# VHH binders against o75319, part 268

Target 1, 181 residues: o75319
Amino acid sequence: GNHIPERWKDYLPVGQRMPGTRFIAFKVPLQKSFEKKLAPEECFSPLDLFNKIREQNEELGLIIDLTYTQRYYKPEDLPETVPYLKIFTVGHQVPDDETIFKFKHAVNGFLKENKDNDKLIGVHCTHGLNRTGYLICRYLIDVEGVRPDDAIELFNRCRGHCLERQNYIEDLQNGPIRKNW

## First folded at step 17 (VHH; framework vhh_h_nbbcii10_fgla)

Design z159
Fold by ESMFold2-Fast, scan of step 17:
Structure z159 (fold): chain B 181 residues (1-181), chain A 125 residues (1-125)
Amino acid sequence: as target 1 above (181 residues)
Amino acid sequence: QVQLVESGGGLVQPGGSLRLSCAASEFTFSYDRSYALGWFRQAPGQGLEAVAAISGSGGSTYYADSVKGRFTISRDNSKNTLYLQMNSLRAEDTAVYYCAAKYPWLDSRSEYDYWGQGTLVTVSS
């Protein structure tokens, strides 16, 4: 099916770059087959994603796709010049340690390879909010030493929507730092 | 043109150890961290099997279940060389071992497109 994800229309397509970081968050792009269910102003294809990033005078260097499905768009719909990393995550549950470490390794690897440019790490789940916000904030807290409330506020402000899942927020504020080994 | 050259293969008795090396030319591991590197093997009359892989940064590794705890993959960026340390070797490990590179390593769409010629490892008494 070409069913639009529940509440997908409720969220802004793309947030702003999180200042002091290389992160930008967005909701899942929808391939052309979904456009029959959308008004022109509601469309957000992979092409639309890159146009909106360019409109902000930014450039993507990596896309991390956190969805548990491949039905919304094909990786082949993305420019071959921008790496695409799939990390399968389920909604509702706080991501497990393996997922957190995989995300951290990808981010660290990208940053080491891109010291001489200002390209962004684009991160999305279905809505670009809960799983996306959790993993970005987890990285900022655990790796960069950002205070949990500051990380959450920065993400919420730049995404244009607040993290909604209380278990994710509680884990970020009061949970253990995940050691990368 | 990217070239990968394996070395270190040979005859070893069961329970023994070997270290395979893979030297890269036309790129360097220190500068071209965008490559994922891996070891594959092909036993006589069988298909190609993935053995181990290491990310471009060296931060993550993969091992086939058949070699976990016995084999260790590592890279030495200063020597521009990939290694496979093989311990507790078994007759079943007898194969031609290939070094391969994947670019870019962070891209789920990319494949291992750069391959060496292979080095033979024989495990027998």
Scores: ipSAE 0.097, ipTM 0.585, lowest interface PAE 5.3, mean pLDDT 87

Design z16
Fold by OpenDDE, second read of step 18:
Structure z16 (fold): chain B 181 residues (1-181), chain A 125 residues (1-125)
Amino acid sequence: as target 1 above (181 residues)
Amino acid sequence: QVQLVESGGGLVQPGGSLRLSCAASGFTLSYDRSYALGWFRQAPGQGLEAVAAISGSGGSTYYADSVKGRFTISRDNSKNTLYLQMNSLRAEDTAVYYCAAKYPWLDSRSEYDYWGQGTLVTVSS
C-alpha cells in the first residue's frame, strides 16, 4: 500500500555530491499518493528530488534504484532525459556478487558514456543509507582503490548520516574484493 | 540472473503468420528505461542476423530490411514478455530465432548480454 516506510522521515532527503566522484545519495522519493500521509515539509517527491539537486547546482545523469519494492514511485515520474535503472536489492544483508556486479557495470557504463559532462549518478534505497552506502563504497574500494575507511567516511559525511549496519561496515573493511567483470 | 525463454516457433506455410514470445526474468521491462531487447535469427549454414530491436521506452524500433513491413516487435510490460509478430512469412525466414537483452548501463553498440535458447521457425509448403 501507501504506508510510509519506517524511519523514512528521520533521514535527510538528499545528500551532497561525494567529492572526487560522480555519486550522490538520497532517500527514496515518494509519489503523490503518499502526500496525504505526510506534513507538507515532510514531502519528498520525484519532483522535489530534482529541485533539490538543482539547488546544489548539480544535474542527475542516472538514477539507480536499489529498493526491493515498486510501490514508492514510477519511472514515468522522472524526466525522460534521465535514465532509470532498477536493481532489486534485499535489505539488511550484504548484497550478493551479482548485485554488486550489476551496480559496478551500471556505474562504469555511465562513466564511459558521460566523459564529456559532469552529471551525477543518483543512488537510493529506502533511506539512501545502508544498501546505497555499501554499494557506493564497494565500488570505490574495489574499482577505484580507495581505502575502506576513507570510502565510508566520505559517504557518511556527504550523506549526512552514517552507515548503520555492522555487517555492511565489516564487509567493506575486512571483506574480500569482489570481481569487477 | 537474467533469463530469456523463447516460444511460439513451428512449421508454417509460405504467406502464413506466426507470433514468437520471449518471456523475460531477472529484470522488469517497466522498470528499466534504457534497456534494449531484440530478436535475432540464424538460418541453416548462415550467420546470426539481427531481425528487430526495441528500446526500453518503446520509442525506438529497428527492423532489418528483409523483414520491414512484415514483422513487428512489441512488448507487454504486464507479462514481462517480448513479442515478434511475423506476417507474410517466406521460405528464407526459416531459422532459429533468438531473443536477446541489453541492460541500460551498456551501450547499444555492444553485443547483447543475455540470450535465449532459441525457437525454430520453419516456413515450408
Scores: ipSAE 0.009, ipTM 0.351, lowest interface PAE 9.6, mean pLDDT 89
Fold by ESMFold2-Fast, scan of step 17:
Structure z16 (fold): chain B 181 residues (1-181), chain A 125 residues (1-125)
Amino acid sequence: as target 1 above (181 residues)
Amino acid sequence: QVQLVESGGGLVQPGGSLRLSCAASGFTLSYDRSYALGWFRQAPGQGLEAVAAISGSGGSTYYADSVKGRFTISRDNSKNTLYLQMNSLRAEDTAVYYCAAKYPWLDSRSEYDYWGQGTLVTVSS
């Protein structure tokens, strides 16, 4: 089973850096074995990811993989110089507090270690949209004090696609700030 | 360069207690959350086994089932030192104990690549 994720082709591979932050969002890269099912212009391998980031004059310092699977690419396909962090998240449900705290801890740790550079935190789920957008926005709201609607707008604009899941949007706008940990 | 130096090993009678220390240099426990720290052991003629671990944030700990309830992992950030408090020691706990660090703790591919020299713990009457 090298089946392309449903709707994966519908999304831009990589967004733009979110200004004022170190975040960049993208859809899951697909290893070479998937390329037989893709036209050349549809390919988005781990190598393609790093090439597209460089084309924007940006550099990745961390990849956070939010998918609940290892089938799309192997972490070993990524450069050894870029840390890879796996946080298993289930789709469709708002991420639980433990997941939110793991994400916040990783981001805070990266920023502390990378004060003297401008390297980016790359975040992806399958489509780089719902789980990805939720956790980035949750971080901006809870840690950086950004207004929910401003965080969502910034993410949507930079990703090039709007958050789709109403339960995620509702939690960001009206849910509690997660302060513990 | 990261260095780890264990101390506190020795001979102890069954049912006794020992506290192992691991002095860290090249990074600071209280400020540098980039490292995860753990204790491993290797009994004569056996493979390496994980005993206990503590995350860089200090928020989570792990214990092997064989030591849970008897051993406690802790850190003293002011001394840049990791500890393993070993209570109710058994003959089966006889092993060389190693302090190890994982960096970066953020990388799911990273392994414990920084190791101390080991300290021998012998539990015998």
Scores: ipSAE 0.133, ipTM 0.607, lowest interface PAE 3.9, mean pLDDT 87

Design z160
Fold by ESMFold2-Fast, scan of step 17:
Structure z160 (fold): chain B 181 residues (1-181), chain A 125 residues (1-125)
Amino acid sequence: as target 1 above (181 residues)
Amino acid sequence: QVQLVESGGGLVQPGGSLRLSCAASGFIFSYDRSYSLGWFRQAPGQGLEAVAAISGSGGSTYYADSVKGRFTISRDNSKNTLYLQMNSLRAEDTAVYYCAAKYPWLDSRSEYDYWGQGTLVTVSS
């Protein structure tokens, strides 16, 4: 089936770039086979993603896909010039240290190789909220030295939706810094 | 999360050619220069032998003396895939071939950290 993810329609497709960073968050794009279950104004395909980011006068240089499935779209649905990284994460659980390390490594590698441009790192899970927000905030706290409450506020404001999972928020505010160089 | 999956092994006659592929997931070749990638092999009753390696940037390559001039290692960043082009194959090249990746930022070890399952290459008349 072409079943739409639960509550997917409740969330804005794409947030704003997080100022002072290279991050932009969005919900999972849905390939064309899902369109018959969506009104035209509800469609958010991989093409729609790139159009919306261009409308903000931004450009994607990397997509990090945090979903635990490959059914929503394929890497082949993306422009060949944009790198794609899949990090399988299970919802509801705080991502483990290996996942956090993988995310940090991908971000650091992108930034090192993209010093000559201002391209963005696009991050998404199913709704572009909990797993996405956790990993972006974890990076800002652990690597950039941002205060936890400031990182969370910045993400919430730019995504247009607040982090919902209390265990994720609790870990960001009160958990240990993960130094995974 | 880092996974390496080899393919392309099989039976080939002496003097023939094979191309092995290693599909990588969990990191992106085009931006991630932290991984060094290589091919290793193990013949029956013998130890693991390094065959070829390519740096994270793709600018440096290594080849064992036994394969130099016959094998070519390459990477395709658009497909996130490592290749080993094997020409002028000899009976002595018969082995299980392993794809491997080394992540320099994980620790200071010189050894490879991630390994594929291996693919069998048999060179026989």
Scores: ipSAE 0.000, ipTM 0.125, lowest interface PAE 17.6, mean pLDDT 83

Design z161
Fold by ESMFold2-Fast, scan of step 17:
Structure z161 (fold): chain B 181 residues (1-181), chain A 125 residues (1-125)
Amino acid sequence: as target 1 above (181 residues)
Amino acid sequence: QVQLVESGGGLVQPGGSLRLSCAASGFTFSYDRSYAMGWFRQAPGQGLEAVAAISGSGGSTYYADSVKGRFTISRDNSKNTLYLQMNSLRAEDTAVYYCAAKYPWLDSRSEYDYWGQGTLVTVSS
């Protein structure tokens, strides 16, 4: 079955760029085969993603896909000029230290290689909210020294939806800084 | 020289379990530089299907929707061995199963660089 992810329609497709950072968050794009199950205004394909980013006068330079599956879209459907990184994460649980390390490594590598442009790092899980928001906020807290409450508020405002998982929020607010880099 | 050798295939009844192993040589399963590894399968007359993948340290995994909840991928870095635990087997799981390795893990579109010869799994009563 080519079923739409649970609650996927409840979320805005793409947030706003997080000011002072290179991050933009969005929900998982769905390839053309899913469109038969969607009204025209609900469609959000890989092409729709790039159109919406362009409408904000932004440009993607990297996509980090945090989903636990490859069924939603093919990486080959993305432009050749935009690197694609898959970091397999499960929902519900706080990402482990290895996952956090890989995310930080990818972000830092992108930033070093893109010092001369303003291209964005696009991050998504299924809803572009909990795993996505956790890893972006974890990066801002651990690497950039942002206060946890400020990082969470910035993500929530720019994504247009608040982080929902209490265990993720508590880890960000009260958990240890991961200096695994 | 990287070499992958699968084992553990065979005939099992529907609902049964089987564990596949893949012995790797020519590289180390170290945390920082270990190859990402995966299991692929090919049923007779069909194309290659990705089944499961695991990161170098084992902290990140992927499963095809057809096997999610039934199969578990794992690795033992001390033994340079990759495993696929297959539970609740179905007739449609009948295929040749291949172990594959890829370095580096950073770009997910990069093709798997090294492949085993495959091991046959037949699910039949």
Scores: ipSAE 0.000, ipTM 0.211, lowest interface PAE 11.8, mean pLDDT 85

Design z162
Fold by ESMFold2-Fast, scan of step 17:
Structure z162 (fold): chain B 181 residues (1-181), chain A 125 residues (1-125)
Amino acid sequence: as target 1 above (181 residues)
Amino acid sequence: QVQLVESGGGLVQPGGSLRLSCAASGFTFSYDRSYALSWFRQAPGQGLEAVAAISGSGGSTYYADSVKGRFTISRDNSKNTLYLQMNSLRAEDTAVYYCAAKYPWLDSRSEYDYWGQGTLVTVSS
């Protein structure tokens, strides 16, 4: 079905840019067919995403989609000028090393190719919280050398919601550093 | 338009080395870093296997587990040429090697639409 994801309405559509980084996190945009089940103030389409980013005086240069489905929107619903990367990531369990590797390499590649601009890397899963927050924090910890608690605090503050999955938080705080490049 | 031409294949003894080259035309490495470039191979009687890939910036590389530590992918932006340095060659590396390109590299909607004709590498005593 065309059902709204569970608890999707409970989350802010888009967070703020994480200062000192190129990251911005958001919940999954929903294509027009979902709008029949939403009040006008609840709508968050791909178009709404780009409008909200522009309202923050920011510009997206890359979208990384961590959902395990494409039922919510199609890549074709996004502007052709913004690269779209799909990394199929199963919810509930900590992302595996292959997924972490793909995420880090996509981020590093984007940053190297976008040295002369300030475009953002937009990252989302269904709620823009657990898988999204884990991979962004994992990048900051492993690549940028940020302390785990500082990375988590920065993400929570900028997203406007705290990471909820205890296994994700525990892995970030006490798990091994993944130096996979 | 985009063209890819491989060279450097040949007969080599086990344990030897070869360097494959892929000359690209129709796009520039120096100014357009949006292309991904890759090496694929097809051994006799087998399917196509991805061997190595390099992003437009050269910042991201991929290697198949069978070649990690033995092969190195690189690019020379001034010559618009992709390389595959193949060391410690084994009989199992015998295959036709293809270079391929996609644009834009980071976009999951893009595919490897541009392919060379292939160059044969035979590893035999």
Scores: ipSAE 0.000, ipTM 0.285, lowest interface PAE 11.8, mean pLDDT 86

Design z163
Fold by ESMFold2-Fast, scan of step 17:
Structure z163 (fold): chain B 181 residues (1-181), chain A 125 residues (1-125)
Amino acid sequence: as target 1 above (181 residues)
Amino acid sequence: QVQLVESGGGLVQPGGSLRLSCAASGFTFSYDRSYALAWFRQAPGQGLEAVAAISGSGGSTYYADSVKGRFTISRDNSKNTLYLQMNSLRAEDTAVYYCAAKYPWLDSRSEYDYWGQGTLVTVSS
């Protein structure tokens, strides 16, 4: 389907790099077929994503796509040099442990393989907010030992929008640490 | 030219252990960190099932729920060899086990295009 995701236009396309981390969050890019429903200033294609990252003097080394669909853009339209990882993540519910562990494994693997550069891990869901913010904050809390409120504040500030789902916020603040082996 | 050769299959009793090996050529584990290596299996009359996977750097592993806690995937960069240590074997583990590789590992667009010929594991008393 070529229908624009609900509220997609309400969100900033790309946030800022989260200082002290390799993370940058953004909303889902939309392929050319969606542009007939968008004004020129509203367009945010995969090409526009890479242009906006370069405008910040940053470089993507990995894209993690958390959407539960592949209809918004073709992964084949992304540069071959930037790995694209799909983790099908259902919205509304707190991501399950398997999803959390897949995300942590991908991040840890990227960081070990990219010690010699400063390339970023780009993370998105539909709006680049709730699933995206949850998994980034969960990683910072569980792996990096960041305090939950500090992780949430850092994400909100750098994304330019605050996490909206109360169940996600509650889990980050008061839920158990998800330890991988 | 990537080539994978499995060994170590055979007949074992329930509760026993077995270690499978997969010798890789055409790329080097220590330098070619972007390859993922995996074990798949196919039981008689069943489809292909992913068992375990490991990134090129060894920094990330995956296990199917059916084998988690019993099987361990590992690699030896000096020998360019992938291993699957199988403990507490069950009759349901009887299958042909395949070694497979994909490049690059972090890319969902990549496929497991490199496959070994398979090694039979039979768990029976």
Scores: ipSAE 0.319, ipTM 0.725, lowest interface PAE 2.8, mean pLDDT 89
Fold by OpenDDE, second read of step 18:
Structure z163 (fold): chain B 181 residues (1-181), chain A 125 residues (1-125)
Amino acid sequence: as target 1 above (181 residues)
Amino acid sequence: QVQLVESGGGLVQPGGSLRLSCAASGFTFSYDRSYALAWFRQAPGQGLEAVAAISGSGGSTYYADSVKGRFTISRDNSKNTLYLQMNSLRAEDTAVYYCAAKYPWLDSRSEYDYWGQGTLVTVSS
């Protein structure tokens, strides 16, 4: 159905670009059918996403959708010029190695193909926080060699909300490095 | 998981036209826009040749010089099908044609991960 995700209204729609990276995190945009259940100021559509990104003087070059459903919006709601990647990611549990691998490959591929521009990798789950934060931090830690605490702090600061789930935080801080390429 | 099935091959006279189809399963064109689809061909006694490619967004296409102006690659999201419209066919176009898929986040030099079984196109008078 078109019910609003729980606590969706509690989170900022779009974070800030993470300095030194191409990442920006945001909560899931909702297609028009959800607007009936929202106050005007609460609405956050795919169009609103792009407007907010533009207001930050940024441009999206890739959207990675980590939600485990397809009910929130359609790829057709996005500009055709922006690649869209769906990585079905189960909530609440640490993403498996395959999911992590897929995410890393997507990011690395994008960076290789977009060396001549400064377009961003937009990443979202439902709230754009836990799954999103974990995978971004996992990438920074495993691929860029960033200290776990630094990665987490950077993400939290830029997203405007802190990672909430202890299993994600614990895995990032003390878990093993996952295989890259 | 991902399967590609080609169809539409056959015998055609020089100057004729043929449209190949590639039905894709295991991924959805509309939801997996970060992909690349391509047609390859292998003529008798020859190596594999890239013929045409298209990005998931549809914003980028590639054609081999030998087929430019004659062949058109396209996709139909509603049918999850890739097409190759072949016009002005020549004897040298005779080959087994393969459909292939990969994701753009893979190195551009990387091989395609998924392949069909191929469909034979014979151009002969």
Scores: ipSAE 0.025, ipTM 0.455, lowest interface PAE 4.0, mean pLDDT 91

Design z164
Fold by OpenDDE, second read of step 18:
Structure z164 (fold): chain B 181 residues (1-181), chain A 125 residues (1-125)
Amino acid sequence: as target 1 above (181 residues)
Amino acid sequence: QVQLVESGGGLVQPGGSLRLSCAASGFTFSYDRSYALGWFRQAPGQGLEAVAVISGSGGSTYYADSVKGRFTISRDNSKNTLYLQMNSLRAEDTAVYYCAAKYPWLDSRSEYDYWGQGTLVTVSS
């Protein structure tokens, strides 16, 4: 259906670019059919996403969608020139190794193909916070060698909201490094 | 997981036309745009060569010089199927044709991860 996700309105639509990275996190944009259930100032569509990114003087080069549904928006709502990757990611639980690998693989592929530009990797789940934050931090920790607390702090600051789920935080701080390939 | 199944191969006379199909499963063309699909072929006694490639986003295509102007790669999202339209066929086009996919996002230099079983195209008088 077209029901608004729980607590979706409570989160900032788009975060800031994470300094030293190509990542930007945002909450899920909602297609036009959701607008009738929202006040004008609450609306956040795929078009609004790109406008907000532009306002930050940035450009999206890839969108990674971590939601576990396809009801929020369609790939057709995005510019054809922007790659779109769906990685179905179950909420509330730590992503499995396959999901982590898929995410890392996608990011690495993008970075290899986009060395000549400064386009961003846009990552979102429903709220653009927990699943999104975990996988971004997991990448920074496992691939870039960033300290877990530094990765978490950086994400939280740039997203404008803090990771909420203790199991994600615990895994990032004390969990094992995952295989990168 | 990801599966590719080719069809449409057969015997055709020089100058004739043939259309190959590759039915993809395990991912959807419309919802997964971070991929690349390609046709490859192996002629008798020859190595594997790329024939045509299409990106999931941006509409980028690549053709081998030997097939430019004669072959066209395309896709139908509604059918999740990749096609290779082959016109003005020549004897040297005789080969087993394979469909291949890079999924999810992979750099352009990486090998294709998924392959079909292949379909034989024979161009002969």
Scores: ipSAE 0.050, ipTM 0.501, lowest interface PAE 3.4, mean pLDDT 91
Fold by ESMFold2-Fast, scan of step 17:
Structure z164 (fold): chain B 181 residues (1-181), chain A 125 residues (1-125)
Amino acid sequence: as target 1 above (181 residues)
Amino acid sequence: QVQLVESGGGLVQPGGSLRLSCAASGFTFSYDRSYALGWFRQAPGQGLEAVAVISGSGGSTYYADSVKGRFTISRDNSKNTLYLQMNSLRAEDTAVYYCAAKYPWLDSRSEYDYWGQGTLVTVSS
């Protein structure tokens, strides 16, 4: 459908780069068919995404789309020069190990292939918060050795919204380290 | 222009081993890490099946359930060559084996657009 996701308007379109990392988080861009129900300042198309990142003097090198749908925008609306990776994730439950390993593998591959530049890994789910924040923090904890509370604080601050799902927060703080990517 | 050329196929007894090679040209494994490389096969009268895939960075591998624990995919950047080590071969492994490349490997919009001509593997007593 043409229905705007619940609470989508409540969230800042795009956060800031997480310092010391290559991550930037944002909510799902909406193709032009959704703009009929949006004020000009509420619009956030794929084009708007790239404009907002450029306004921060940053450049995307990879987009990881964690939504379980393709109805919000078409991957073909993105520049061909920026890889688009789809990892289907369902909301509400902590992402499974296969999803975590796919995410880690993609991030590690991107970093290895882009060590000579400063391009960012853009990550989004519907709101750019729970699934997005979980997977970014899980990567920082498991791969980079960041303390769970520090990873969560960094994500919250840079996204401009706090991770909301208590089961995600509890898994990050107390769950096992996932050892494969 | 990307080219892939397979070699190493042939007749082998059940339980035997074969090593397939895929020589790549038109891109360099050590510099063009954005290519994913894979082995696919097509048995007589069957559709194309993905056998094993190695990422552009070489940091992850995929294997079909039918070959896990028996086949190993690897790459040699100095020789620009992809390998498939096939152990404990079964009659069901009889197929034409194709080398394929996908660019960029991290892009879900990309497909395997580069294919070799294939090499026949026959597992028979």
Scores: ipSAE 0.480, ipTM 0.803, lowest interface PAE 1.7, mean pLDDT 90

Design z165
Fold by ESMFold2-Fast, scan of step 17:
Structure z165 (fold): chain B 181 residues (1-181), chain A 125 residues (1-125)
Amino acid sequence: as target 1 above (181 residues)
Amino acid sequence: QVQLVESGGGLVQPGGSLRLSCAASGFTFSYDRSYALGWFRQAPGQGLEAVASISGSGGSTYYADSVKGRFTISRDNSKNTLYLQMNSLRAEDTAVYYCAAKYPWLDSRSEYDYWGQGTLVTVSS
C-alpha cells in the first residue's frame, strides 16, 4: 500500500523552528514507494526532510514519530546520528496521560543530553498538525509555563497551519496540567 | 561493561507475591542516562515476552495486558536497581524473568542491548 494519507498534500511539508524552543513540526515523510502518486514538487521523503531543515540553517537531533502506523517510511532510512522515537498515538482522541508523559520525558532527556548544542526536536504525526501541535503545546504549557493561547499561537504561526481539532484546543486551554511525576 | 544481575525468583503458590530485583553495573540510573530498562520473561516452551518497561526518566511505564494491574515496575536511582513487584501470581506467570537495558532509550530502532542471566519464577501448589 502506497496510498497517500487523506489531505496530506494540503499541508506544508515542514514548519519553522518555534522561537525560544527546540521544536520544529512537519508532516509525515513518505518513502519512495509513494512517489508514483506524487508530482516531483509534492515529494517529501526522509531525505527531503533533512534537506529542508538544513535549508533553514537548522539541524535535527531527534525525531518523534506520533503516527499509529509504520507504513509511511522506514526508520532505518533515517541517519543513524539522529535518534528516532516512536510514540503510537491514535488520531481524534486527546492523547492519554501515558502518551503525554512519554513525550515530556523524551523531550526533557534530549534537552539535558544536548545542552551544549542547538539541535532541534522534530515532531510529526500524519499532517504534523493536531497530535503534533497538541503534544508540543502541552509540553510548553505544563513544563515551561507558557500560557495556553500563546503556545497555540506560536505553534500555528511556525507550522503555517492552525490546529484544527476543537477537542485538542479545548483541552489545551481549559484542561488540567499533567504532572510528569 | 554493562552488567545486569537479577535476584528474587523462587517458588510461590498461586495468589502469592514476589519482588524481583535487577542490580546494574557499568552505568548509572539517573534522569540524564539514555538507558531504557525492562523486564522480559520466557515461559517453558514459549518465546520471549515483554512484561514491563520503564523510561530513562522513570516517568513512563509499559505493561503487557497479561500483567497490567498485578505487576509494578519501578527503579531506585540511588541504588542503581530495577524492581518488578509481582502480585496475584498465576500458574501462567511461571517463567524465567530477564532484566534488560537499551541504549539509547530514545531510539525505537534499537533492540535491548544488555541482558541479565535470568531468574526463575515458579508458580505452583
Scores: ipSAE 0.054, ipTM 0.521, lowest interface PAE 4.9, mean pLDDT 87

